VHH binders against o67189. Designs and how they scored, part 4

Target 1, 350 residues: o67189
Amino acid sequence: METTIFQFQKTFFTKPPKERVFVLHGEEQYLIRTFLSKLKEKYGENYTVLWGDEISEEEFYTALSETSIFGGSKEKAVVIYNFGDFLKKLGRKKKEKERLIKVLRNVKSNYVFIVYDAKLQKQELSSEPLKSVASFGGIVVANRLSKERIKQLVLKKFKEKGINVENDALEYLLQLTGYNLMELKLEVEKLIDYASEKKILTLDEVKRVAFSVSENVNVFEFVDLLLLKDYEKALKVLDSLISFGIHPLQIMKILSSYALKLYTLKRLEEKGEDLNKAMESVGIKNNFLKMKFKSYLKANSKEDLKNLILSLQRIDAFSKLYFQDTVQLLRDFLTSRLEREVVKNTSHGG
Key: E = the ipSAE of ESMFold2; O = the ipSAE of OpenDDE; V2 = 0.75 times the mean of E and O plus 0.25 times the DockQ between their complexes.

## First folded at step 1 (VHH)

Design b15 (framework vhh_surovatamig_d1)
Fold by ESMFold2-Fast, scan of step 1:
Structure b15 (fold): chain B 350 residues (1-350), chain A 118 residues (1-118)
Amino acid sequence: as target 1 above (350 residues)
Amino acid sequence: EVQLVESGGGLVQPGGSLRLSCAASGFTFSSYWMSWVRQAPGKGLEWVATISDSGGYTDYVDSVKGRFTISRDNAKKSLYLQMNSLRAEDTAVYYCARELYGDWFDYRGQGTLVTVSS
């Protein structure tokens, strides 16, 4: 069986499946975590967690087969993390992998959930032991809604209420929420209430109504401020992002992506390439993002972008090699940039 | 025509309890996941709780876990929210909402006002 986490969570607790072994994988880890939280609440003391990097082969097999024996056998929910590390311990021994597949196929009394912290590729799903699990058990994928699908849902919601949203207004809303479906839902409802008498939403109106409490926790706001060299505001937004639980590595990843795209655009511009065509080649297709990237290109020299990329690489290296706090390294970077701008402006002579 | 009609709101003191009801019509209620969403004065809409089509799955926003219980009666085409240990911050208009896609809702009712004050 192959299904989505959405369909699986909808059916698992209402009509228990005949399959006993499931692989949970995908981009939307929050949905997997939500499912597992409910599973833990439902099974209580019969919810068992196994760590593939720590558990022995025999302990593993015993855990999959054993049930509670008071007044009859009670099934367990067995959740396995770091399964790839368990497979590494089995090495290249084909006989041991065949034994693992046989044990998994013969699970009758418990439910077993093999959890991956990322989306599995076709090659991994087509290889043993997951290939066999797909045949006698289930592969459950937690697909993130594509940005296009999220955009379509937002547009459909406005259209159902007779509201026409400008493309730039829509892209602003999507980028500032980081395509977070829950946040988008709340902001869309607020905008619908605002525009109940008016059939058009402009960018100015979205800016006034959406995020009217300054709780734009989106990484895009931080990146925007940094690339426009508003380092003082960027520092304040960084503190907010961290307080809202946004991981520093996520901030680094998005910032690095933007810096690299901008550097590529500077190079293409130097070669005489059309800017709009160049932007589309690096994935910037909508008018709002094109407008923003034009602003970033105007605010940053090629050397500014090169130095940003090098600084981000150093921050990543220092956090890993010296166990230094990524947030503090980002703050130090921003503070250094702020001080350089102050010195540059103060040292302006005649 | 899809209709969702909420009731049960009112004035209650902190620490008190209220039970909200939602009567559904114009669609096959038993085929849809349902949610409660609220809007505090001067704030945006906030998701509160979700229940699956059969009632076998429920989920809550962290601030109400252990205090609120969502339930449904498919035969009566009704959705409920039992609210215990109410706090001033729970003051809001509460809406019954029909889930179309994931946690995205395509329809909500007119709402019922809950005021928690002493």
Scores: ipSAE 0.000, ipTM 0.150, lowest interface PAE 14.2, mean pLDDT 79

Design b16 (framework vhh_7uia_1)
Fold by ESMFold2-Fast, scan of step 1:
Structure b16 (fold): chain B 350 residues (1-350), chain A 121 residues (1-121)
Amino acid sequence: as target 1 above (350 residues)
Amino acid sequence: QLQLVETGGGLVKPGGSLRLSCVVSGFTFSSYGMAWVRQAPGKELEWVSSISYSGGSTYYEDSVKGRFTISTDNAKNTLYLQMSSLKPEDTAVYYCTTDEWLYGSYEFDYWGQGTQVTVSS
């Protein structure tokens, strides 16, 4: 069977499936953890965690067949992490994989959950042993949620505790966390504890209490401004990012990634490659991101991108070799770029 | 659940002005960055302008800077594009869309049906 984490959670706890082996994967890891938390609550002492990088083949097979002698149904929920590492230890020979598949196919007394910490690629799902698991067990995917659904989940959590959250406070929290469900869970729990007696949360209270880890949201705004050569606004956004506690090295990492992708795209254009195919080759698959990258390519020459890459490498080197403040070096870079733009815009040299 | 409806296009002479509107329904407007994108006949999609969720940051394609102004009215859940000094090169179907990549993309890019802008004598 193939299903979503939402459908699976409803089905599993309401009308248990006949399948005994499941693969849990996806982008929204928080939803997988939520399911596993409910599973642990249901099974208690019969909830067993295995680590694929530590467990032997014999120990794993034993764990799949063992049952409790007391506790109602006698069945266990066996959860294995780092399954890829287990497969590496098992070896690359066909016979070992066929044995694993046979053992998994014949699980009758327990439930087995193979947990991945990321979304599996089509190649991995189509390869053994997961290809066979899809036939006799289930593949459960935790797809990303829309921003509106994330907002409603957060509102529901506050409402369940009788807490009234001001709209601007809620929007601030969502933006600051970049709609990351794991970060939202931690911040929401902290805010619920804070507001347990007063039952109201204002913007000022959220700003004081919430941890500021929004690496995705604000950094992309900064990157966008810089690549479109709006250095004045980029400087202002940079100051906000630092005040929010965003690490300068994370800003540098995202900038460097984008600059290198753009430079690669310029090179592929020179060789006559189709731009859409070129974008996909560097991981730009979303239609909106493709349009953004087209704007960046239009705004930046190959020389501009090369100079950006060299400047970012210099900033990295100076921060490491000379123990200079990365933020100050990045500000100096932006100020230098702003000054060059002013000279170009006021110059009538030809 | 998200619905975007663009209006305000039409026929205008070079140097004229038009105001495009995009009414958003199905979610809280202030939670998202918004953008205007256009497509001229036989051409690829071209990004025109974006506005941050706070309304504090606006961005423009170089060819429209100084001529176009993007703005929002959160009370009306409406995105605007004020276009002035229109040129024949601005002739296109204009679409509004969410700027989801800026704030983390968790679903498909959302687009309206568009509104036609024709600049000719």
Scores: ipSAE 0.000, ipTM 0.188, lowest interface PAE 18.1, mean pLDDT 76

Design b17 (framework vhh_etentamig_d1)
Fold by ESMFold2-Fast, scan of step 1:
Structure b17 (fold): chain B 350 residues (1-350), chain A 125 residues (1-125)
Amino acid sequence: as target 1 above (350 residues)
Amino acid sequence: EVQLLESGGGLVQPGGSLRLSCAASGFTFSSYAMSWVRQAPGKGPEWVSGISGSGGSTYYADSVKGRFTISRDNSKNTLYLQMNSLRAEDTAVYYCAKGSPEELWYYLSGDFDYRGQGTLVTVSS
């Protein structure tokens, strides 16, 4: 049997095949990994991994033939990596290769998956033992998907979660990842979490949330956590941003801009200005950003915002006038805020 | 509980070499496969190399095969990555991760708790 990984993954868990031994290979390794992840989820502790370079011949055969007739031995999924290295240990002995083929042909109680980390060439597939495996088992190929098929896969994932994604936002995401399925999985999962309540994704939101290639993606997360006063998580995100090469001045610029806008909004609100119109006047036009800024305004008093602005001005001045590290000054600021919060929370009683 | 601390990154010339280390604590190190994962600027995480709990089996991404060597010292709870013939494309933050290649593919999408803070490798002339 020969089939694609996409079709195999779709049918294996609903209509299990009669074949028991499969070769998984191809260019699109991510699809093989997603299949194996679902396999591990289904089989749990009955999911077994064998490493062809470590395992002895006898241990290998024992692992493939282990069954019990009393109490019902549970079906296992046996995944074999580095099968080529195991074949090298068998050498060019005809008897040993024939024994291997016989053992694989006689698998009845378990499923065996031989996993290759690349696409096998026709010559490899036509050579023993894979030639024989193709006759009594299956060859499953993870071919590179077309751009259109990748686009439809991504759209389907958003639709499954009830999320409406703008056409421009989707095209931006696809181009930015270069249609790489692993990167798309990571970014789609983040975007699904981000849009879990609102169920809408715009181009502006995707640019801010999807990736660190957008200079604002992780900086937005940092600013969000800081303005919501989650200083512990803010410190973790700051360290991540710096490790990824995000410039400290860019962090300061975005944070300072948000702090100033919030202070302005607090003053306008105090004077009875309509909040929605006030937000638009400071450039906050996107509905998602309006909701976020409402949360920031609720979490911060006018005095909190004034003190934040003064602290950011001090950090900027010290980095410029005294050549101090901006990152260390930001860490010191966050640590100080965290320590002050702990003292305030613990000093309520005697 | 799982603690992973990477070191050894730095600026290196194309064609040069670096050796990365990862000090592990909070789990029985020898019982778990370990991996190196990297994230280049503007890209998602890429699994680079993996090693079995015993150290007997090693695995590599096609982009690094023949150039990188993964190893471990179970007596010191330490994972290593020897990087030779470095290229500009190898520029990334390198992370130590608990788990097999298969486990990392499954968990790469959401949770960074199993990763350390990383070590930056910059390949430039």
Scores: ipSAE 0.000, ipTM 0.170, lowest interface PAE 16.8, mean pLDDT 77

Design b18 (framework vhh_7nfr_2)
Fold by ESMFold2-Fast, scan of step 1:
Structure b18 (fold): chain B 350 residues (1-350), chain A 124 residues (1-124)
Amino acid sequence: as target 1 above (350 residues)
Amino acid sequence: QVQLQESGGGLVQPGGSLRLSCAASGFTFSDYAMSWVRQAPGEGREWVSSISGSGGSTYYADSVKGRFTIARDNVKNTLYLLMDSLKSDDTAVYYCARDSLEDWLEYLTGYDYWGQGTQVTVSS
């Protein structure tokens, strides 16, 4: 079998293969080391290392067939380094190479891993004994992912969800993450969720959403919860944001912007303007944001939005003029709103 | 030696709640994103939720959004899945998994370590 280290390491630890002899090679040596580290963890005392330059021929053959004596016969993971040096020791004698191939083919009790510290060329893979190993065992390659492959992978993930990504948006995302696969995975999944209603992802959207990694996702969540009047959850999210060092003025700026836009939309709606066109006039062009703003408009009366704006202005003034803590003022505001909701639910007339 | 041990599964009525826990050991827990993956009888594996190493970012499958909450305690090396408003379709073995790059590259569940799983049955 011929496979990648990515496919092999996942499969080996979940559903061990029927093949018993593997060649591990490639440019991305870190991935091979990671696999071997996991292998050592799994096999413990049954993890055996052989050095091809030091071991004798008979010791080598014995090690491939011999099982662990601990708790009866147990399977070993036999890892071979410097296999090329072992081959040089065998010389150019055809009968010795044939014996090696026969011993490798007949491994049934252990897993054998022949490890190369570089990517093998086609000539080496097509020569004995590796040519035979490819037929009864596996060749596992640890290729480095190129920037182009990473770009195509990201594009493919968006296309699988029917999302078209503007070229500028894609390039920005790749540069923002530095082509780091883990960061790209997390950002792509977030962007897919954001764009699920809208099938085109723009540079402005990527800048807003990708910039919102961790810290800013929670800022958006805080604003969303507050505008949907879930003050209890909003308070908890606010505490988390402050604990992570998010500046209170950033929270205030985003809240104020949203409140003002919502108030403007209420006024335009009352005048008989089309809501969709009104949203676009205040910069809300994305279908996801339009849907969110519709929810906010439904959850808040014109008076609610006016009172929110006035409260935010007072918080800003008190922090500047009286040197009061903006976070404490926000907490006081949310707590007051939560108390009013409790009174509404238990009282008959306020 | 990396180990992941799930607990908290059981039989629950539709509309009920369960809290799953996963105790992690043998690695620096806060350095890894963690996931919950489930497998229903006769079905393939389905990714449920993921959380970043810091806990600052969370992601959910559409089937569980608004009902499930993923959380972690990096001091206790424990991953949680809080399951609310459970449905019969949520019946599955739930696995704690340490995230890897492979699920995004070659497999939909390319995690490098898995727990043994905990059974969740939603039935009347």
Scores: ipSAE 0.009, ipTM 0.202, lowest interface PAE 8.4, mean pLDDT 78

Design b19 (framework vhh_7ocj_1; at its last look DockQ between E and O 0.01; V2 from the best seeds 0.00; counts 0 for: pae E 18.2 > 2, placed apart)
Fold by ESMFold2, look of step 2:
Formats: structure tokens, C-alpha cells, sequence
Structure b19 (fold): chain B 350 residues (1-350), chain A 122 residues (1-122)
């Protein structure tokens, strides 16, 4: 059988399947690691890891055996990494491969998890021994999750703890983390602890608690300052983001997305469309974001937004085509805009 | 065999800076989450910083923006830049490697280094 890691994890710990051998692979490796972490917690000392590049054939077959030397026949979880290296050790010998398949088919009381660190291609899954494992065991895939599924997973985590999260707070958190599951897990756990007594999370609380070590530094603060033309503060926030290890591509992605949405909103207003409806059409549905985007529209002309988009496109192209540092290109852009504002203000002081 | 070798520790005055390095071998470095933990005398080990294989980062609350974790996949090395050090930062700093960020916070790490001493004098 073939199933997703999310569905498999949901049922495995409640109603364990009759199948005993599973292949885990996929693009969303966090989900595989989460499953294995829970498996390790459940099985304790009966959780065994095998490294296919290090273990002999004898040790492999012994580890999969139905007998225990010590204490009794306690169910074990055997996790196998680098299975491809083990297969290479067996070589092209058909009899050895058939022996492996027979041993895997006859696992009855233990669980065996063959773990890959990537998504397997169709031809790999159709090759022995994985073809046979798909028949008598299972193939568990960790597909990349959509943004909507990630949102629902996060909402479910809060709901499981009885915590009501305001929609604005949830959207802020998702945008802040870029829908990254590993970052979301960490931030959601902090927020759950914070809200353990009151059971309610507001936007202000999420802004205060999320990335609490770096609470004054986040990508959305940078974008806000830039779009409101506070270039001096934007430069300081940019430097802080980089010093905390924030990827410049995350910054560019969010800034470009906002700039494009704002330009689109200007064009929709020219066509006579209601601003609230226009904002919903570009995915801006909560009141906090609507308020912020209204402020950005007031601070920026259509020409300002066009020039910003063109500048961001040049920065992206130069970083890719000429292998130039994205952070420095963005810093240079902001410095140039700040210098033009200083020159303008100095002429008024004369 | 897997090795994690820390370097860059030592004695530094309060307000000073240190850069820790952890050279890794014996595993596919680019696919692992890496982290730094510290342990002061009489205290539990605590997370300092972690970085995923996708370069997402997390810091312990006590860091307060003073430290930066980074990784050089071409050199199989993870770094910790520590600025504005205080006496409370005195500890043995350990490099660790795990299969994802959850393992760095929840279940521990697959591999640990032997540690490097950082001592901050008043």
C-alpha cells in the first residue's frame, strides 16, 4: 500500500497496522523526522538504528530476527538508514536480493522502517526490493505541503490545546515564518506555553512572543519600514536580520510579493474596484493586513511602486547572473534612497 | 566514524567577542541540522543556537541577538559568532548534529562534540 506520512502517523500510534515493513521517503523531511522522533519515544530501548553502509549482512538479518536474547519477545522498531549502500553491498546477485525480500516479507512482530533522505523516483520504487515491499508492506511518502494545509495544521495544534488564536495573529505567524514547518513548530510551542492559562492569542501577543530573542527584528518590520520610506531604520533592521541568520532570499520574496500586490491594488483602484474587495482578491483578508496595506498605498505612488519592483528585479537578476551578494545589493539600494532623501532635506535647510 | 571537533574557545574580557567553529566529518553534513549547546558548572545543558539544513535558525532566549549561527556546507563547518559576551556566558560549548530541528530541541542529537571552554572575565 501507499499512504502519506501525515495519515500514516495519525493512525500508526493509535491502531498499528498489520503490515510490518515500511519505506519512508519524500520532499518534506521534517514530517519523516517527526514520525521517527515519536517512534523513538514510544519504543525506547527497543528502538534500533541500522546504517546500511556500516552493517554486515549477518548483523542486518540478526537485527530483524523475531527472537530476543534478553528478557523476552518485546516488539522492536528497526530503523534503517542508507539502505541503498546495503543494497550495493549485496551487488547484482539475484539470490541475495531474493533472500533479503524473503526476510523482509517474514517480519511478523517487529516494525521495520527503511528511511530515505529524499523523494524516491518512480523507477526506484518500481525496482526490487522496494517493489516487493510495496506489496507486503507499505510505502509512506512525505509530500511537500500546500500553504493552506500548513495553515490548517497550525490551527489544529492551537485547537488541540484549547487555544483560540485571532485570525490576524495566525496570518502574522504564518507570514513571519514563511510557512516553514520547523520554524512553525518551535514558535507554536512557545505560543502555546505563553497562552497556557488565558487560552487566547492576539496579534500583539504573537508579535511580542514570536522570535522573542529577536522581537525587534523580523522581515515584516523591515518591509514595513521600507514601504513607509523610513530608510535609515530599514537599514538598521536589515543588518540585524542578517546578523541573526535570516536568509536574504526570504527578505526579497516577502518584499517583492508586497510590492507586486500594492502595484496591482493601484491598478484595480484605477478600474474603479472597491479597495476592500481588491485587497481580498490578492489574498489580503484580515483587518490588520488591510490596515497596513492602506498605509502603504497612501505612502507610495504608482510610480514609486513601479520603480521599487524594477529595482527588486534588478537585484534578483544581478545576484543570479553575476553572482553578486544579494544582501549588499539590497543595502546599496536602501543607501542610495536614503542619500537622495538627505540631499533633498539639506536643500531645505539652506 | 562521525567526528564533531569544536575550536575557537578561550578566555575573553566581558564585552568581547569569540567565534566558535565545529568541523564535521563522517556524515552528509548538508542534510543535517546543526546546533550549539552550552553547559555551565552545576547547570543543565541548554540550547544556544540551531540551524537547519535549509539555513533556518533558532536561538536560546538568553542570546538576545548577540550570537549568530551559520554554516559552510563546502567546508563541513558550523560557526557561532558570539558578541557582547558577559560572565554568564562562561560555559563549555558543544557542537551537535541531528536529523532535524525537532531533534535539537526535543529528542537530543545523533552526535555530539567533546566541547570547547569559553571563559568570560569581568
Amino acid sequence: as target 1 above (350 residues)
Amino acid sequence: QVQLVESGGGLVQAGGSLRLSCAASGFTFSSYAMGWYRQAPGKQRELVAAITSGDSTRYGDFVKGRFTISRGNAKNTVYLQMNSLSVEDTAVYYCAAGPDLEELYWSGYDYWGQGTQVTVSS
Scores: ipSAE 0.000, ipTM 0.108, lowest interface PAE 18.2, mean pLDDT 79
Fold by OpenDDE, look of step 2:
Structure b19 (fold): chain B 350 residues (1-350), chain A 122 residues (1-122)
Amino acid sequence: as target 1 above (350 residues)
Amino acid sequence: QVQLVESGGGLVQAGGSLRLSCAASGFTFSSYAMGWYRQAPGKQRELVAAITSGDSTRYGDFVKGRFTISRGNAKNTVYLQMNSLSVEDTAVYYCAAGPDLEELYWSGYDYWGQGTQVTVSS
């Protein structure tokens, strides 16, 4: 039976389920991450992450084996990422799949969470091994929330803190964040902190506070820092994102998108096109985002953007073709840029 | 609101043909690269075909000349003509939109459709 992530989260932490193996999938990955964050908090050292693209078959089975040589082993939470890649490694042999299913079925003491970074299709769920997992475990889905639901959630959060938000301010916030839950969370928290003594948030206040540099880590902050060539801070934020469980490919996706848009805009600008119109043509309609992109364009030459795109492509290729650690590749990239910047500054100061 | 709506999927016999369509709205179609991806059960999503705003095309290695991607700017639609289909082509096919570089291969996407099922029977 498929359960929503909200229901599952509520049940899991109040009344532990009998099932031990769960598949987590859905369009709202933030909700899954939130759950996993809570899970990590709960289990601490007994929270284990497996990467299906990195782990060998034998290592995988060993990790799932409850045979603690040492009696009294505490319940563990095992989170498995990139399970699809692992399945690919197993090949198409029926026997291997059966073995996997058997191992998963025999999990009794630990919790196993198979996490997908997208919504699985019905056909995927009906195929082995997920079909079998659904029979002895649980399927958890994080469905996309409607805009209205998101709006309500945000309003609720403010109300809980005794804060009233003007309608225009709320709409601005929602539009600015594109109804992204992760971004909203960060911005709402900032606004709550800002409003600590205020009962009403105005549009002007939201404009001033929204997307300000915060200790809160999000992918967009990372992208912002990178594009503005603050590589040192970008590295720190990257580490925080990874620690939060954000998949490097998601970071890459957003960064690549921005880089490509910027490059396009740069080209259009060179051709004499109106920048505002150009931004709208590539889906940048929000004034705040336009402002950010203008900043990025000022900070980067066409060549810079081209090089960035090529670098990102290389990272993607190395990750996919050579199975290199995407995070490490990103770190290397940032480090290299940082080094260059330092050299440049030293040469100009001397 | 950005929408990508796929159509044209269904059941077809091996050796047969299908034409997928993706109707796009909510963004400037002519400024975006469009792509088709597919995901088979238990497999990762993979690129089938992509077309840049400048009508440059790229195809997955498995396509081998069997598929053709094209766009209709006036209708904000991208098409995937699939010929000589095999059982291995059975998958959910997704339409995607993203920025592109004329000089570079499309490597990013912003939007995804809901997908259309293509089933090829033996």
Scores: ipSAE 0.000, ipTM 0.223, lowest interface PAE 13.8, mean pLDDT 82
Fold by ESMFold2-Fast, scan of step 1:
Parts: structure tokens; sequence; C-alpha cells
Structure b19 (fold): chain B 350 residues (1-350), chain A 122 residues (1-122)
């Protein structure tokens, strides 16, 4: 049996299939995570996780046995992560793969779910042991959903909590997350916590609540404004941060980190590296931050970023070596940038 | 609400040692599984080490015998002691948390933070 994770999730909990062994793979890992969360809720104590990289061959076969150790047999859900690593332990010997296939084929009372962290290629699915699993079990694919389906899933989650979302607010949320379901889950949960039941979520509310950062939100706001070259607002936010008691070294540390990451990304992009992969390599994991960094890269040339880094290094050196006030040096830097932008804009020929 | 702040990275010569720290807040630290992920330029994120609330540990094969994960529940901090460092250990290191190992695995998709840079020179 071959099916999609969306159809499988709907059917499994209402009319369970006769097949007992399933491979879960695909691009939309959030859908696999959601299915497994529901599975864990249903099975409770009878939900078992196995790690293919840690478990021995004999422990694996023992765990797949059909009998509960404490009084009778109960239906279990056995979820296997890192199955590829387990296959590496078995090696290329045909006999060991045949044993594995036989054990999986003989599962009758429990459900076994083999989880892959990416979409499997046709070559992998057509080779053993997955070829045999496709014959007696199921292959469940979590393909990337259309924008319309993602929109419907988000609306459904708000509706389940009695929350109405204005169309503009919803579109804003979808666009800023790039329709990434993992990020949407986090933002939707924050908005649900904020809104409570019977509330209408407006665009203004979504803009204020969504995308709150784990670091101090005001420090992120300052860095964002500076990197987008809104120096006037950046100066105002800086003054606010200092009045709230935020340490100058904290501001410098975060700003320097962002500047260095941006410069590194600019260099990797010039070398022909994929920008998305490059962003992940410097710690930019979520789509909101990726979109922000793309905006920063567009707003700043390589020379702009080099000059920012050198200016930040100079501020750090002067504050340490000459006992200069870090905040005043940072203000001087921003004021200088603001003055140059004003001159540039007023001298522009149209 | 879960907040994790990594520190302790730096530049070190091959064969040297570093100790990474992760200060946690916003959850009941003592009941959570904690872990360290890393990502090198052009490579995918990989789990380096994990420690359960019961102090059971697991390690990636590439660091077994060289790295040690530990936790200080009184300080809400998890540590990664890195010995016999090689150039291949150069990466940004990230702290992760989950109520169990499965959620710790899935929390890798939820990472948002600076991490701490480890650079090993020859």
Amino acid sequence: as target 1 above (350 residues)
Amino acid sequence: QVQLVESGGGLVQAGGSLRLSCAASGFTFSSYAMGWYRQAPGKQRELVAAITSGDSTRYGDFVKGRFTISRGNAKNTVYLQMNSLSVEDTAVYYCAAGPDLEELYWSGYDYWGQGTQVTVSS
C-alpha cells in the first residue's frame, strides 16, 4: 500500500488498516510529527520508541516481539528512528536483510512505524528492505502541501480554539513563515495563547505578537532596524534599551554575531553555495529569520557589511583600551550613518 | 518560552579541549532531556550528544570517547566537554531541550538561536 500522510492520518484513527508495518517519509516532516503526536496520545504506555543508531540487532528483534512482558498481549505502537543506521549495522549480507524482512512481515498484533527524516528516492524505495515492506506493509509519504491546504490547516487550528483570524492577518502570517508548517505551528500556538477564546485576531495583533524572539525582543528590534538602515528608529530603540537596563555588551554581542553571519553568507553566496544551506550552516534555522537575513543581505553590500564589522571591532577596542563609553560610541556610529543617508537621499537626482 | 543560551566556543588547536555550556530557562529543567547539535558549513545538522533527566547519555559515533555531556540541575545548565578536538569538529554548536528523547529529536527543527562557534585549527 502506498498513500499520503494526510490521508493516512485521517483513516488510521477511524478505520485502522490491515497492514502493520509502515514507512513514514517525505519533505513535510511536520505532518509526520503531527501524526506521531496523535499516535503517542492514543497508545500512551503502549507507545515505544526505538533508536536505530543505539539499539543492537538482538535488542531490536526482542523489542518487535508480539508479547507484553507484564500480563498478556496489548497492541503497541513501535516507532523506529534512524533506521538507516540500523541497516548499516546489519551490513550488506543478504541473510541479515532476509531475517529483518521476515521479522517485519510477521508483525500481526502491533503497529510498527519506520520514520525517515527526509523524502526517500525511488532507488531507496525499490531496494531491500523497503521493497518488501511496500508489498506487505505501507509506504506513507508526507509531500509538501499546496499553499491553499496549508492555509486551511492553519484556519482549522484557530477554529478549534474558537478564534477568528482576519484574512489580512492570516495572509501576513503565512507569507512571513513562507508557508513552513513547523514555523506556523510555533507562531499559531503563541497567537492562540495570546488571543484566548472568542477573540478576533487582527493584522496589528499578529504583527505585535508573532515572531517574538527568544532573545530580548527590543534588542532584536534594534538590530533589525540597524541592518535595514533605519538609523533614526534604531537610535530611538537604542536609547530605550539602555533606559530599560540592557547591558551595552549584550547589544554589541548580538549585533556583532549578526554582522559576522551576514558577511559569511555574502562570501558563501559569491562562491556559489546555496543560500538556504549557507544560512543553516551559520545557525539560521527558522524561515522567519531566513527571510529577515535575506532582507539584510539585499539592504547591505559586501562592503557595507565589512565596514560594519570593522566599526564594531573599533567600538569594542576603544571601549576596552581607552575606556570609552560603548553606548556613546554606538550612538556616534549610528548618527554618522544617519547623516550620510540624509545627505545621500537629498543629493539624489530624482 | 523555552530559552537556551550557549557559550564556551572559540578557536582551539587540534588535540585541544573546550567546554561548552547551555543556560536554560522557561521550563522544569530537571525533568527534561537535553542535547547538543552541531552544523558545519555546507553540512546538515547532526546530534552530537544527549542526556536524559535520569542521566542516561548517548553520543554520535564520531565523538564517542572524546566528548562528554553532563548536566547541573541546580544551575539549569547542560555542558559538553570536548577533548581531542579535530578540524572535523569545526561547527556551530546548538543546545536543545525536550520533555523526552523523542521530543528532543523533533526540537532540532525548532532551533532558533545563535549557537556557539567552535573552530579547530590544524
Scores: ipSAE 0.481, ipTM 0.775, lowest interface PAE 2.3, mean pLDDT 81
ESMFold2 (binder alone), look of step 2: mean pLDDT 82; pTM 0.835

Design b2 (framework vhh_surovatamig_d1)
Fold by ESMFold2-Fast, scan of step 1:
Structure b2 (fold): chain B 350 residues (1-350), chain A 121 residues (1-121)
Amino acid sequence: as target 1 above (350 residues)
Amino acid sequence: EVQLVESGGGLVQPGGSLRLSCAASGFTFSSYWMSWVRQAPGKGLEWVATIKQDGSEKDYVDSVKGRFTISRDNAKKSLYLQMNSLRAEDTAVYYCAKDLWEGYDYAFDIRGQGTLVTVSS
């Protein structure tokens, strides 16, 4: 059988499969680790880890077949890492691979999970021993998740705790994290703790709690102030974010994403595209974000957005090529913009 | 406040060795997976190695397997990277990063200034 890690994770613990040997592979390794954590919790002492580079052939075959004897035979979950290194130890002979395939096919008392740290290529999956595992066992893939699947995963985590999240609050959280599962885990856990008694999360509450240790400081506030050209307040908020341990790369990622979307919207507007349709095409679907992006478009010309993108690319390049501090480069950028605005306002008074 | 301070970088000839250190403070070091991430001139961030909370699980990018060894000392709140058989392509700024579970490029909490490793004759 072939299935996704998301479906497998959901069904394995409620309706265990008849298949006994599984390959876990893919790009979204976080989901594989989440599954293995639940597996370890369920099996406890009967959760066994084998390292293919360290284990002998005899020990490997024994571990796949043996169950706990004391207090009655107990099923084990056997998790195998570095399986490729074990295959190298078997040598180049066809008979050794055939023996391995027979042992795997005859697993009946335990569950065996062969874990890869990356996505396997079509050629590897179509070659022995994995070709045979696909026929009598299962191939479980953790593909890169779509934005919609990530949204569903986050919603389910809140629902499991009986917490209702407003759609615009959810969308804000997803955009702040750039759909990063690791960052989403941290923010979701923090929000669950916050909403533990009242069981509801509004946009205002998510803004207050996410990426901040105080009610008035978060990454979205910084981006909002910068795009509305309130550079003085943006500098103060930036300093607060850094003081509270918000990473500069997170700030750069959100700001760059917004700048690119705004530039795309200006281009589509010039082509005569409907603004609401254009916003939806770049992922801006809720009324709150549409309102905010309309404000940003009004505050920024196409030239302003082009210059912002070029400045952000320069900051990225200077931090990488010349090992300069990203926060200091952002401060320098904001200070330059503030000085330019002062000069502009002074010259228009003449 | 989370702080990570990298050290141990320098100029070394091809085939040489260096040991990088990271001193952590402001969080419960023993509760987090930790990673080393590097950035070569003109390149993006590249994950190098990851280590589990108790040191029982380690992983490496293919280009450094067999040459680099990641380790940690939870009592000293320190992370290490032993680099052997260094190549010109290993030239980069190396960062210590707090990793929650799995290493993704954009999921690393990189807080320090890094330590520069230059491999040249």
Scores: ipSAE 0.000, ipTM 0.114, lowest interface PAE 15.3, mean pLDDT 78

